VHH binders against Leucine-rich repeat-containing protein 39 (lrrc39). Designs and how they scored, part 7

Target 1, 343 residues: Leucine-rich repeat-containing protein 39 (lrrc39), of Danio rerio (Zebrafish) (Brachydanio rerio) (f1r6i3)
Amino acid sequence: MTGVTVCCGTVNSIKALWETRIKKTKDDLKKEKEQKDRRAVGRLTGAWEDRIILAKLKEKIVTEEGRVILRIEKEEWKTLPPALVQLSQIQEWQLHRIGLQRIPRFISSFQSLIVLDLSRNSVTEIPKEIGKLTRLRELLLSYNRVSYVPEELGCCENLEKLELAMNRDLDELPTQLSNLKKLSHLDLSMNQFTTIPDCVVNLPSLEWLDMGSNILETLPDNIHRMEKLHTLWLPRNELEYLPDNISRMKSLDTLVLSKNKLRDIPPLMEGMSNLRFVNFRDNPLTYDVTLPDLNEDVEEEENDREMFGREFMNFYIQEARKRGSQNFTSVLNVMLEGVSETA

## First folded at step 19 (VHH; from w4 with Y111L)

Design y1
Fold by ESMFold2, last read:
Structure y1 (fold): chain B 343 residues (1-343), chain A 124 residues (1-124)
Amino acid sequence: as target 1 above (343 residues)
Amino acid sequence: EVQVVESGGGLVQPGGSLRLSCAASGFTFSSGSYAMAWYRQAPGNQHERVAIITSKGNTNYRDSVKGRFTISRDNAKNTGYLQMNSLKSEDTAVYYCAAKYWSEYGWRPELDYWGQGTQVTVSS
């Protein structure tokens, strides 16, 4: 509550304070002017390069059915220039066969992105900034060199389609991938997966899974947690058996198991009413079972599919059940006959 | 000549240990996308995968050997290994090494590089 007016002392003391304050202000202004001059030269050079690059990029923009698309095909762009950020309204990147080596960190500026299609490039990593793209529905990176998937991909809450086929060294996924509640389509074919990762089994909306041409030996016992899966592609693996719980996959319509090491078919698969298309071709099944009648009015490739398909599966299960029962009965009869000769 | 050659097999008492080696020549594991696996076959049984190590070093094991066998690779020596501990009579088999390559067409099992096999016999 007391107001105090400070007397600054002598005139010489006041002058010294003034001179110090004036000098500090003048030095600050000189420093700012020098920085402004240096930035102006850099900005003019960068502005010219930006205008040239931006003009080239604008030539690659098309609008189709209300979507703004950056489309570049068969033209070399090993890197994407930062000037691209000025076009952050782009909703789709369709960049094919351009030799792209990196997804730029500034990808996070493209908040309107719905489709990021970088198929058939040389991309080696998915940056953590991918997780900022919460509107992203499709991430297509097949035929690249991605060996690691960052946990931040799990933040792309609207992702519906993820394709990572043919990335050669890819062999695992982060547990956070299971956070993708809308992911319905997942292609992991032609990689080095030795199992179906738990995070994939825990995807609640997965409808389509391709893990063909991997090195799978077994399938998880909890495979039935994929309640909406209707298509499962597993050709060219090293599967030795199917878990009994595969019969609990009530939505499964298509199951391709060709060129594996399967010895048997779980008997409960006979009751899978939604399973329309199945392929057991080129598996070393224990029993040599063939269908008695090939369909002559269908192409040979279609006949091959039918020969090892649903009808074959059901016939195999029935024959395996019958042959197993006969073997037990035969052994028992031999044992009983031996008793009469022992007395 | 592109090949893999197994060594280190032999006769071992139950509970004993062996270390199998898989030496590669004509290619290097570090020059491409290679996985390496060990398989085995006992008389009357089918050929089965025992362990695999991917190009990134991730491993997977058959349930019957998990905890007893360890697969590894030394890219500098261009050699893979299978350390086999606590051996049982059921482990008696010919053990094969295979190198698996991912080309631009993916992995094609018919193009795996197979060794000739090394006998492991677990017997008192």
Scores: ipSAE 0.806, ipTM 0.930, lowest interface PAE 0.7, mean pLDDT 85
Fold by OpenDDE, fold request of step 22:
Structure y1 (fold): chain B 343 residues (1-343), chain A 124 residues (1-124)
Amino acid sequence: as target 1 above (343 residues)
Amino acid sequence: EVQVVESGGGLVQPGGSLRLSCAASGFTFSSGSYAMAWYRQAPGNQHERVAIITSKGNTNYRDSVKGRFTISRDNAKNTGYLQMNSLKSEDTAVYYCAAKYWSEYGWRPELDYWGQGTQVTVSS
């Protein structure tokens, strides 16, 4: 009779254990379900939010001349929402003064993008995904905080215009930029370049270059390789001399050299027949030359001052020759006189 | 008050070495878009840039000092340096440190902070 009692206690203990296990399992399942439901609600909420954002973005889309343009101005958008990817058909981004800090990596989804204008923002980096934009013709990033240009930008084979003005910290470009065979317009003004980068010199289609307000000390000796360059802006640098080969720039029409440290004008520049506009203002040129007919009274409109640039240049070169020859003659005479006194 | 102060100048024999220091106060080289440059002025000559280090740390040198001078910056100490080796008589000048600043309007010379200079004399 004693054997049956032990079995009942064990069964009750097992039952209790089982009930506890069942309860635990039920509780766990409930938790899992709740978690799943929370996740589902979160997803729904996220989806709804995305829809709202997307609707808002769609209101910012305009069609001009058959181009689909995202235009946002003077609205605070520190970041672009991921939902924007759903609008991958956009051909132009025109986002100005929106406080944008980062170009999103999903930009690579915009394969039809022709113009990326993000001027006057706070962009700190150009993502490598930019190189996936093979149809991109214009990249405008002036007045940002870009400190590096990725080598992948060289993959934008159709890029015609690149603006990187006033990024302050730019001081180098990747060599791969020389691959931009259609780049005709480049603005690197108001950065920290010490010279014209080789990759820029090697741009075969470059017509317009602004490197004003940098810290250029020298120009490349091979500057004449820029055969298509017709406009070169170099004001407010620290150029002390111009390379002789600048005279070999046959396409050069406009050259602005104001507020540099130039001591001389290369004599060979006199032969630059295509040079229509040249400005040497505010340079410590060796010779003080005043054009005879420049009556002080002509309120020389800024435009008129540029017209006197070529005349000034030529006159300066002529005067320099005269004075240089005189100095040489004087030195020679002194040397000859010295030899005569010792004989 | 923003100030840059040069030190380390002196008399040295040809072939000798000097290390100039440029201590900045009132600003930090790393807090903005600052380049640090060394200029020198010999008697009767204009200021010439000897070396420059950009805000990113890239360096550029005048041809006459290439291979002999090294510009560097210690951001932790907020101090720039010019190591000058193989000094020549032609290196005799007052050396000035300048912090070049790029504002939202770009670089303007009038915004640069200049030191008072330190005399370097290379003489036998």
Scores: ipSAE 0.899, ipTM 0.969, lowest interface PAE 0.5, mean pLDDT 90
Fold by OpenDDE, last read:
Structure y1 (fold): chain B 343 residues (1-343), chain A 124 residues (1-124)
Amino acid sequence: as target 1 above (343 residues)
Amino acid sequence: EVQVVESGGGLVQPGGSLRLSCAASGFTFSSGSYAMAWYRQAPGNQHERVAIITSKGNTNYRDSVKGRFTISRDNAKNTGYLQMNSLKSEDTAVYYCAAKYWSEYGWRPELDYWGQGTQVTVSS
């Protein structure tokens, strides 16, 4: 009687195992289906979101003078949505005061981009992808937080205007920027440059340069290599001397040197006939020179401009020559008197 | 209160070395766009910038001190340094540390923090 009982227990155990396996498989299938459905819903939701975003972006597109422009101002956009890449035909970005923190890497998709104006944002980095924008003519990044300029910017062969004013921490430029053969306008004001970088000196088409409110101590001796430079802004620096070669800048029309530490004016600057506007205001020049005929009737601002302008420069140089000659004569006289007493 | 305090000055013989320290309090060099600079003023002369280190750590030196002086900054200690080697009689001056600040409006001299200075005398 004892033998039959053992077989029933084994069958029940096998059945239980099978039931457990079936249950597990069903559960796994359910989970997989749920995951698939979640993924599908996620994709749909994402696609829908993208459509909404794209529609919103399209409303921000304007056409002016035949150019397709993305214009956003005074809206909180910390980042640009990836959906923007679908609008790659845009030729100009004009994004101001939107709190933008990053230039998206997909910027390289905008091959028709001519103007990238991101002034007055919080951009901390210029992506290397900027170098893919070969049609870019204007890059405006003033009033941001850019601390480094990538070498790849030198690949923007058609860049004509670069503005990097008020990025506070910018103190160097990559040598590759000298490759910008069409760059005619450069604003580096309100940064931490200690001199005019060599790559800037080597820009063959540079006409306008602002280095105001930096910490320039010296100007490069080869500054005369900037042959096309007609405007040089250098106010609020720590320049103590001007290089003599500044007089060799024949195209220089405007030179602003106010609020520096200049001790003297190079005599050769008198010969700069093309220099129409110069300002030496608020410099500790060695000689105290006042222009005699400042008409009291001229507005204070105009008077100030004239007071330290070209006429002032010329007058100062003349006075310096007179005084220098007198000093030489006095030293000579002292030397001669000393020799006469020893004889 | 924002303070910049110089230390490490003294009397040294020609060819000697000194290390100046600039301790900043009330602000941190790393918290904003600060450059740190050393200036010196000899009797009868104007303030001269001797060395500067930018917020990013790039350095610039006056020609007369190139190769002899080294400016550095320890952000953890919020302290700047000027290592002065091969000192010459011409280096005799009061040395001032300045923290140069770039505000949202740019750099303005009136926003700079200056120390009281430390005397460096190079004499035989």
Scores: ipSAE 0.900, ipTM 0.969, lowest interface PAE 0.5, mean pLDDT 91
Fold by ESMFold2, fold request of step 22:
Structure y1 (fold): chain B 343 residues (1-343), chain A 124 residues (1-124)
Amino acid sequence: as target 1 above (343 residues)
Amino acid sequence: EVQVVESGGGLVQPGGSLRLSCAASGFTFSSGSYAMAWYRQAPGNQHERVAIITSKGNTNYRDSVKGRFTISRDNAKNTGYLQMNSLKSEDTAVYYCAAKYWSEYGWRPELDYWGQGTQVTVSS
């Protein structure tokens, strides 16, 4: 024990201050190193994840007839990783039943895309970036949840096929859809359309249209503007009459109108020489007519029954003329197409 | 379980107005893909659709009522409406509301939910 404590206290204070400054400096350097290491690990982890995901995506690429296709089915991919952009040469996406929830905005990087098939997913919107895909020929989004189609889809000037069946809430289309000069196939079935939109009527190359299972009550009077339309599917709507101008659709080959509310058939339809297949079954037509039993002695095949639709139409028109000349009042509407009735 | 009930019908003079209500229960318009429509039937006639409002709120009207009738719905009250103005004697009918649902199999009219109807009579 040396007996002076004041000196010890002063030395201890200076030593403590020096040790505090050294510790603070070391702590600062350690924090900086830890921060640098965390950033480096984060960058490495991200790059490793991208490499792993890219390797997995490359396993899904196939080449068929010289086309590079990304094909994924029944494997969950609710979102698509940005690493996919590194494969922007892909010409077709065939992604079915993968639970996809969004079309990524980086879709615009895929300038070689010809086919975008995202059928049977959970897609809720089509991004405006779709309009950058000027080589796109087919956009297939049936069985999704798309409720709005962006005007930019009209920029896909090479689009030939658009399928939006069973998106449930879809009930309108942008006017710019009429800019699709090559669109020949349009499926809008199982949605909530109350009319055939004007932009659809104005599609100059449309050959095939399905609007079955919508809530159409009438058809547009200018329906004949669809000069190249050969197939028109309209079953399960609420149509009450057909416009007279339907007889001017000279290319129409197949017309399905089953399960509507049609009261009559326009008489000029008798002259539609290209109309080969027409179906009026399950409509409350004003006149109750029965086809002559032309094949009573001959067995009938199921597909032969469908061919009688045009014969039914023509016979109905002729009988309506006879009954109109005699001032008959309509008595019952009975669906006669495709059935034989026992009296 | 699922039900719609109409109300608001009655006797009105030509040129008058009525507002019909269609109260839904057992489902919520906002919980799925539902459209709502009003139909009417005069004695001896078929049901005819007078107005429809889609799940997104777009509307369509029969030509004979266009400009006079307005369909709407209030999802918070789970109720649809048909405002009928400038009523004419030919508007006399039983009015029905129907809820239309889009399932995984689309819309099937045989599965629509129909009310029992409410009488609207337009006479002097």
Scores: ipSAE 0.809, ipTM 0.929, lowest interface PAE 0.7, mean pLDDT 84

Design y1
Fold by OpenDDE, look of step 20:
Structure y1 (fold): chain B 343 residues (1-343), chain A 124 residues (1-124)
Amino acid sequence: as target 1 above (343 residues)
Amino acid sequence: EVQVVESGGGLVQPGGSLRLSCAASGFTFSSGSYAMAWYRQAPGNQHERVAIITSKGNTNYRDSVKGRFTISRDNAKNTGYLQMNSLKSEDTAVYYCAAKYWSEYGWRPELDYWGQGTQVTVSS
């Protein structure tokens, strides 16, 4: 009677193992379900939030002169909500003093955008997606904190106006900006440029340039390539000399050079017949020249001084010629006297 | 109080080298939009900018010193430098360090912080 000691112990162990596995699987399924439910609730909540945000955004849309404009002012919007992308038909952004820190990457979805005005914010970066805005005519980013201009901005082929004033740290532009063939207005004032960038000189349609309150030391010798430039603002820089080729700028009507370090006025500027307004105020010019009959007492409003700027310039150049000729004659006379004494 | 102090000037022979230092206190070059520049003034001449480094670290030099002088900044030490090589007699001047700041109103020359200057004399 060979007692088959049925190893009852093995069955219990297998059962226990199975029960543990079942429990684990149930727990895992429960966790998964809970996670799914949380995700679902999160999605619903997110969708609802998006609706609210979208409704709020729609209240900020105005139509002026047939243009659909998003206008937000003096509200704290550090970031623009993703729901904004649903309003891609907007043609103008006018967002001022909203504390915006970033231009969203989904800006590329706004293919109808003609004007992007984000002046007076805290934008630190222009996203490369800006280059997708081929209908963009105006980019206004003055009084921000943009330190770099992306090369992709050169892809905005219809850009006519670019304002980057008072971005403090801006000191260079990408060469690709020269591709902006329709750019006629450029404001780079109150930045850290040391010269006019070559890409700016090569803008074929540039008519208006403000480089005021930078740290310009020199102007480019090829400045005359800016053939359509009629207005050049250069006040409050460190310019010591003007290049002779400035005289070749035939379209130049307005030139403001006040508060620089200019020592002299190029004589060739006398021939600039189109130069209507020129201001050399607050420059350490070599010759002290006062226009005759200008009554000292007329607190000449800054505007009046500009009106006489051309006269001043011409008079200065004439006086400089007179004095320069005298110095040459005096040196020549001294040389001649020295030769006569040795003979 | 914001202060800028120059050091490292001295007498050097033509062809020699000097390194000027500009120590700043009361502000940090890294905390704001500051450019640092070196100026020099020879007797009877006006101040002329010799070199400048922007807040981003881009540099510009006067033509007469290009290739010979190098401007740099150590943000950790809050100190600017001007390495001057191949010095010439024409480089003899008092050298000044200036910190330029861009406020919400832009740069104003009258608000630049200047040091007292350090004498550099290049003589045989």
Scores: ipSAE 0.886, ipTM 0.963, lowest interface PAE 0.5, mean pLDDT 90
Fold by OpenDDE, fold request of step 22:
Structure y1 (fold): chain B 343 residues (1-343), chain A 124 residues (1-124)
Amino acid sequence: as target 1 above (343 residues)
Amino acid sequence: EVQVVESGGGLVQPGGSLRLSCAASGFTFSSGSYAMAWYRQAPGNQHERVAIITSKGNTNYRDSVKGRFTISRDNAKNTGYLQMNSLKSEDTAVYYCAAKYWSEYGWRPELDYWGQGTQVTVSS
């Protein structure tokens, strides 16, 4: 009679194990379904949010002269929404005073972008993806906080205009910038450059350069390599002298040198026939020169332009030559007199 | 009160070394876009920039001091330095430290903070 009892206990234990397994599987399936549903709801919510954002962005798109332009002004965005990538046909960004802190990396999706104007924002970095914008002609980033220019900017082969004024901490440019063969306009004013970078000197198409309000101490000796440069703004720097080779800049018609530390004017500048506008105002030049014919009746503003213009330059150079020659003759005479007394 | 104070000047023989310090108070070099520069003025001469360090830490030197002088800044101490090696008689001058500031309106010389200067004399 004793043998039958042992088998019933094992069956009950197996049943209990199976019930526990079934319960666990059901619980796991429920959790998976809940997770799937949460993911689905999250996706739906995200998609709906994106639609709303996209609708708002579309309201900011205008068409002018056949160009599709995203224009946002005086709205606080701080960042651009990812949904913007759906509008990749945009040809111009005009985003001003929106508190933009970063250029999005998805900017590379905008292959038709011709103008990127982000002036007067808080952009701290130009992303490397900028180099993917091969149709970009204008990059305007003045009045931002850009401290570095990426090498990849040199890949924007169609760039014609670059503005980086008032980025405060900008003090260098990558060598690759010299690859910008169509760059004709460059604004680097109100930064911390100590000289004109070599990559800038090597820009073959550069016509206009503003380096005003930097901390330039010297100009490059090879400045004459800038053969197409017609306008050079250098006011409010610390230039003590000009290189002689500045006279070899044949295309230069406008040169502003006001508020520097210039002590003299290179004599060879007299030969710069193409130089129409030059300003030496507020420099500690060695010789005090007043132009004789400035009639009292010329309005103060015109007088200021004329007093330190081309005529002033030429007159100064002539006076410097006269005074220099006199000093040499006087020294020579003293030397000759000294030799005659010892003989 | 904003102050810039130079120290470390003195008499040194040709070939000797000096280290100048520029202690800033009332502002911090790291709180904004500040460059620090050393200027010198010899008797009868104008102020000339000797060295400058940008807000990013890039340095530039006058040609006459290249390889001999080193400008540096310790942001934690809010102090700038000019290490001067291989000093020459021509280096004799009053040395001034200047903090150059870029405001939201750009750089203006009138906003620069200058020290009172420290005398460096190089003589045998």
Scores: ipSAE 0.898, ipTM 0.969, lowest interface PAE 0.5, mean pLDDT 91
Fold by ESMFold2, look of step 19:
Structure y1 (fold): chain B 343 residues (1-343), chain A 124 residues (1-124)
Amino acid sequence: as target 1 above (343 residues)
Amino acid sequence: EVQVVESGGGLVQPGGSLRLSCAASGFTFSSGSYAMAWYRQAPGNQHERVAIITSKGNTNYRDSVKGRFTISRDNAKNTGYLQMNSLKSEDTAVYYCAAKYWSEYGWRPELDYWGQGTQVTVSS
């Protein structure tokens, strides 16, 4: 009669096990539903955030002179959201002082881009995808942290203007940059270039070059290959001499060489009739020459230009020639006098 | 206290070798955009740049020393070097190292950190 107790205990244990399995199954199903709901909320939140970001980006679009421009200034955007690709018809990016740290790889989607102006940011790298922007005319990355220029930039066959001033560690360019047959304006100032790269000398259309505030010691002997160059800025380098072939740069109009280590001026530069503005100020030139006083009515800045400009250059060359000729003539006269005495 | 200090100069015979060191203190080469250069000056001459190594490690040399001198730097030791081989009497000069810094305002030569110089004399 006690077997009833055993049977009751067994039935209770089976019932308890069955109820435990049911509870466990319901708990599992609840967990699955909660996870499913969290995924759905996550997707909706992400889509809503993309809509908000895109709406904010659309507020930054302006149209000027027939171009659609994305303009953001002095507002922090360390990265650009992928939603931006929905605005791929933008023709100019003008993104200044936004703290941008990278050019997104999706830049290749912006096939209508003509101007990419990312000046004064924190960009460290130009992506290889830049080479897909074959309509790009201007790439402006001055005041960033770019230390390397990819060879693919040479694929931007319509590029006319490249600015990489003040990137601190930049000291070389890829040889493929010479493929930029339309590049006319190049700013490499305030970097660590020790030479003018061969690819720069080989740019067939270059008209304006700034390599000021670099650490150049010499200029290439073939500098005259830059036949279209009219403006050459080289202040604050360590140049000790100019190659004689600089006189063959027939298009050169403006040449700034202030604050270098130049000892002399090539005499053939006297014949550079297109050279309107030169600046040799603050160089340790061998001869100390002074131009005659100018009219007191001239403004100080214009007066300063004439004291160290083309007039100064020509006067220096003439004085150097006179002083060298006096020394040579004196030596020659002594030799001729000796011959006369023996004859 | 920011400074650079040269060492390793001395007297050698023509054809000999010397290794100059430029030890930096008060700053570290790896903490910023620094180039390091060696200059030399013989009496009556201006300082002339002998070799330079950029922050990225690219080098450039004066023509008269190319192939004979090698500039290098070891950022872990915070020290730059100039290995001078096949020395000639024309290499006799006081050698100076300079650390060149690029700030957010660029390079300003007046802010270079200069050493006091070390004499190198190449004589029979």
Scores: ipSAE 0.817, ipTM 0.932, lowest interface PAE 0.6, mean pLDDT 84
Fold by OpenDDE, look of step 19:
Structure y1 (fold): chain B 343 residues (1-343), chain A 124 residues (1-124)
Amino acid sequence: as target 1 above (343 residues)
Amino acid sequence: EVQVVESGGGLVQPGGSLRLSCAASGFTFSSGSYAMAWYRQAPGNQHERVAIITSKGNTNYRDSVKGRFTISRDNAKNTGYLQMNSLKSEDTAVYYCAAKYWSEYGWRPELDYWGQGTQVTVSS
């Protein structure tokens, strides 16, 4: 009676294995379902949050003179929400004192944007996507923390106004900015420029430039290439000399040079007939010029302004010429006296 | 109190080299918008900027010292340097270090921090 010890053990083991597999599969399916559900809930919550944010943003939209404007002031928005991209029809951003730290990359979605005013924020970077804003006419980023200007800004072909005042660390511009053929207004004041960048000199339509309160030591010799420049602000720099070619700036009517280190005024500037306002106040000019007593009735403040204006400039140059001619005559006289003793 | 102290000046022969140091205290070059500059004043002359390094580390030099002088800054040590090579008699001056600060109101020259200066004499 050869007892067929039916390997009942093997069937039990197989059953156990199958049960374990089934359990594992069930557990895996449960986990997957839970993950899916969590993802779904996350999406729903995200969508709901986006709707709320969008509603808030819509409340900040105003229409003025037919322009759709996003206007936010004195609210804390460190970052702009992605939901904003749904409002791509906005033509102007006016965001001031909202603590904005970053311009979102989705800015490129705002193809109708004409004005981007982010003045008085904490923006540290201009994204390269700015170059996609081909309709942009005004970029106002004064009183931020922008340290670099991307070369892609040069792709904003319709840019007419660029303000980058008081970004503190800005000290260079990309060469590609010379591609801004319509740029007529440029404010680079209160930064760390040591000269006027070449790309600025090469702006064909530039009419107004503020480089005040930088650390300019020199002006470019080719400054005369700025043919359309009528206003040049250069106060509070470290300019010691003006290039002679400044006199070739035929459109220049306003030149502010107060609080520099200028030692002299180029004589050629006398010929600048278009120059209506010039200020040399608070410069260590070599020659002291006393202007004739203008009539008593002009208020002291106006007198001070006039004292360093065009009249001052002209008198200074005249005085300089008188003194220079004396030095030449003295040298000539010494030479002539030396020749007479040897004959 | 903000202090700037220059060192490293001395007597050197033409063609020689000096390295000036500018130790700053009371502020850090890395904590804000600061530029550092070296100025010099020769007898009978006005102060002239010799070199400047911006917050970002860009440098500018007076033409007369280009290629000979190098301005640098060690933020960790809060110290600026001016390496002066190929010194000439015309380089004889008192050298001053200045820290320039950009506040929320911008840069104001009157608020620059200056050291007491260090004498550099180039003589045979």
Scores: ipSAE 0.878, ipTM 0.958, lowest interface PAE 0.6, mean pLDDT 89

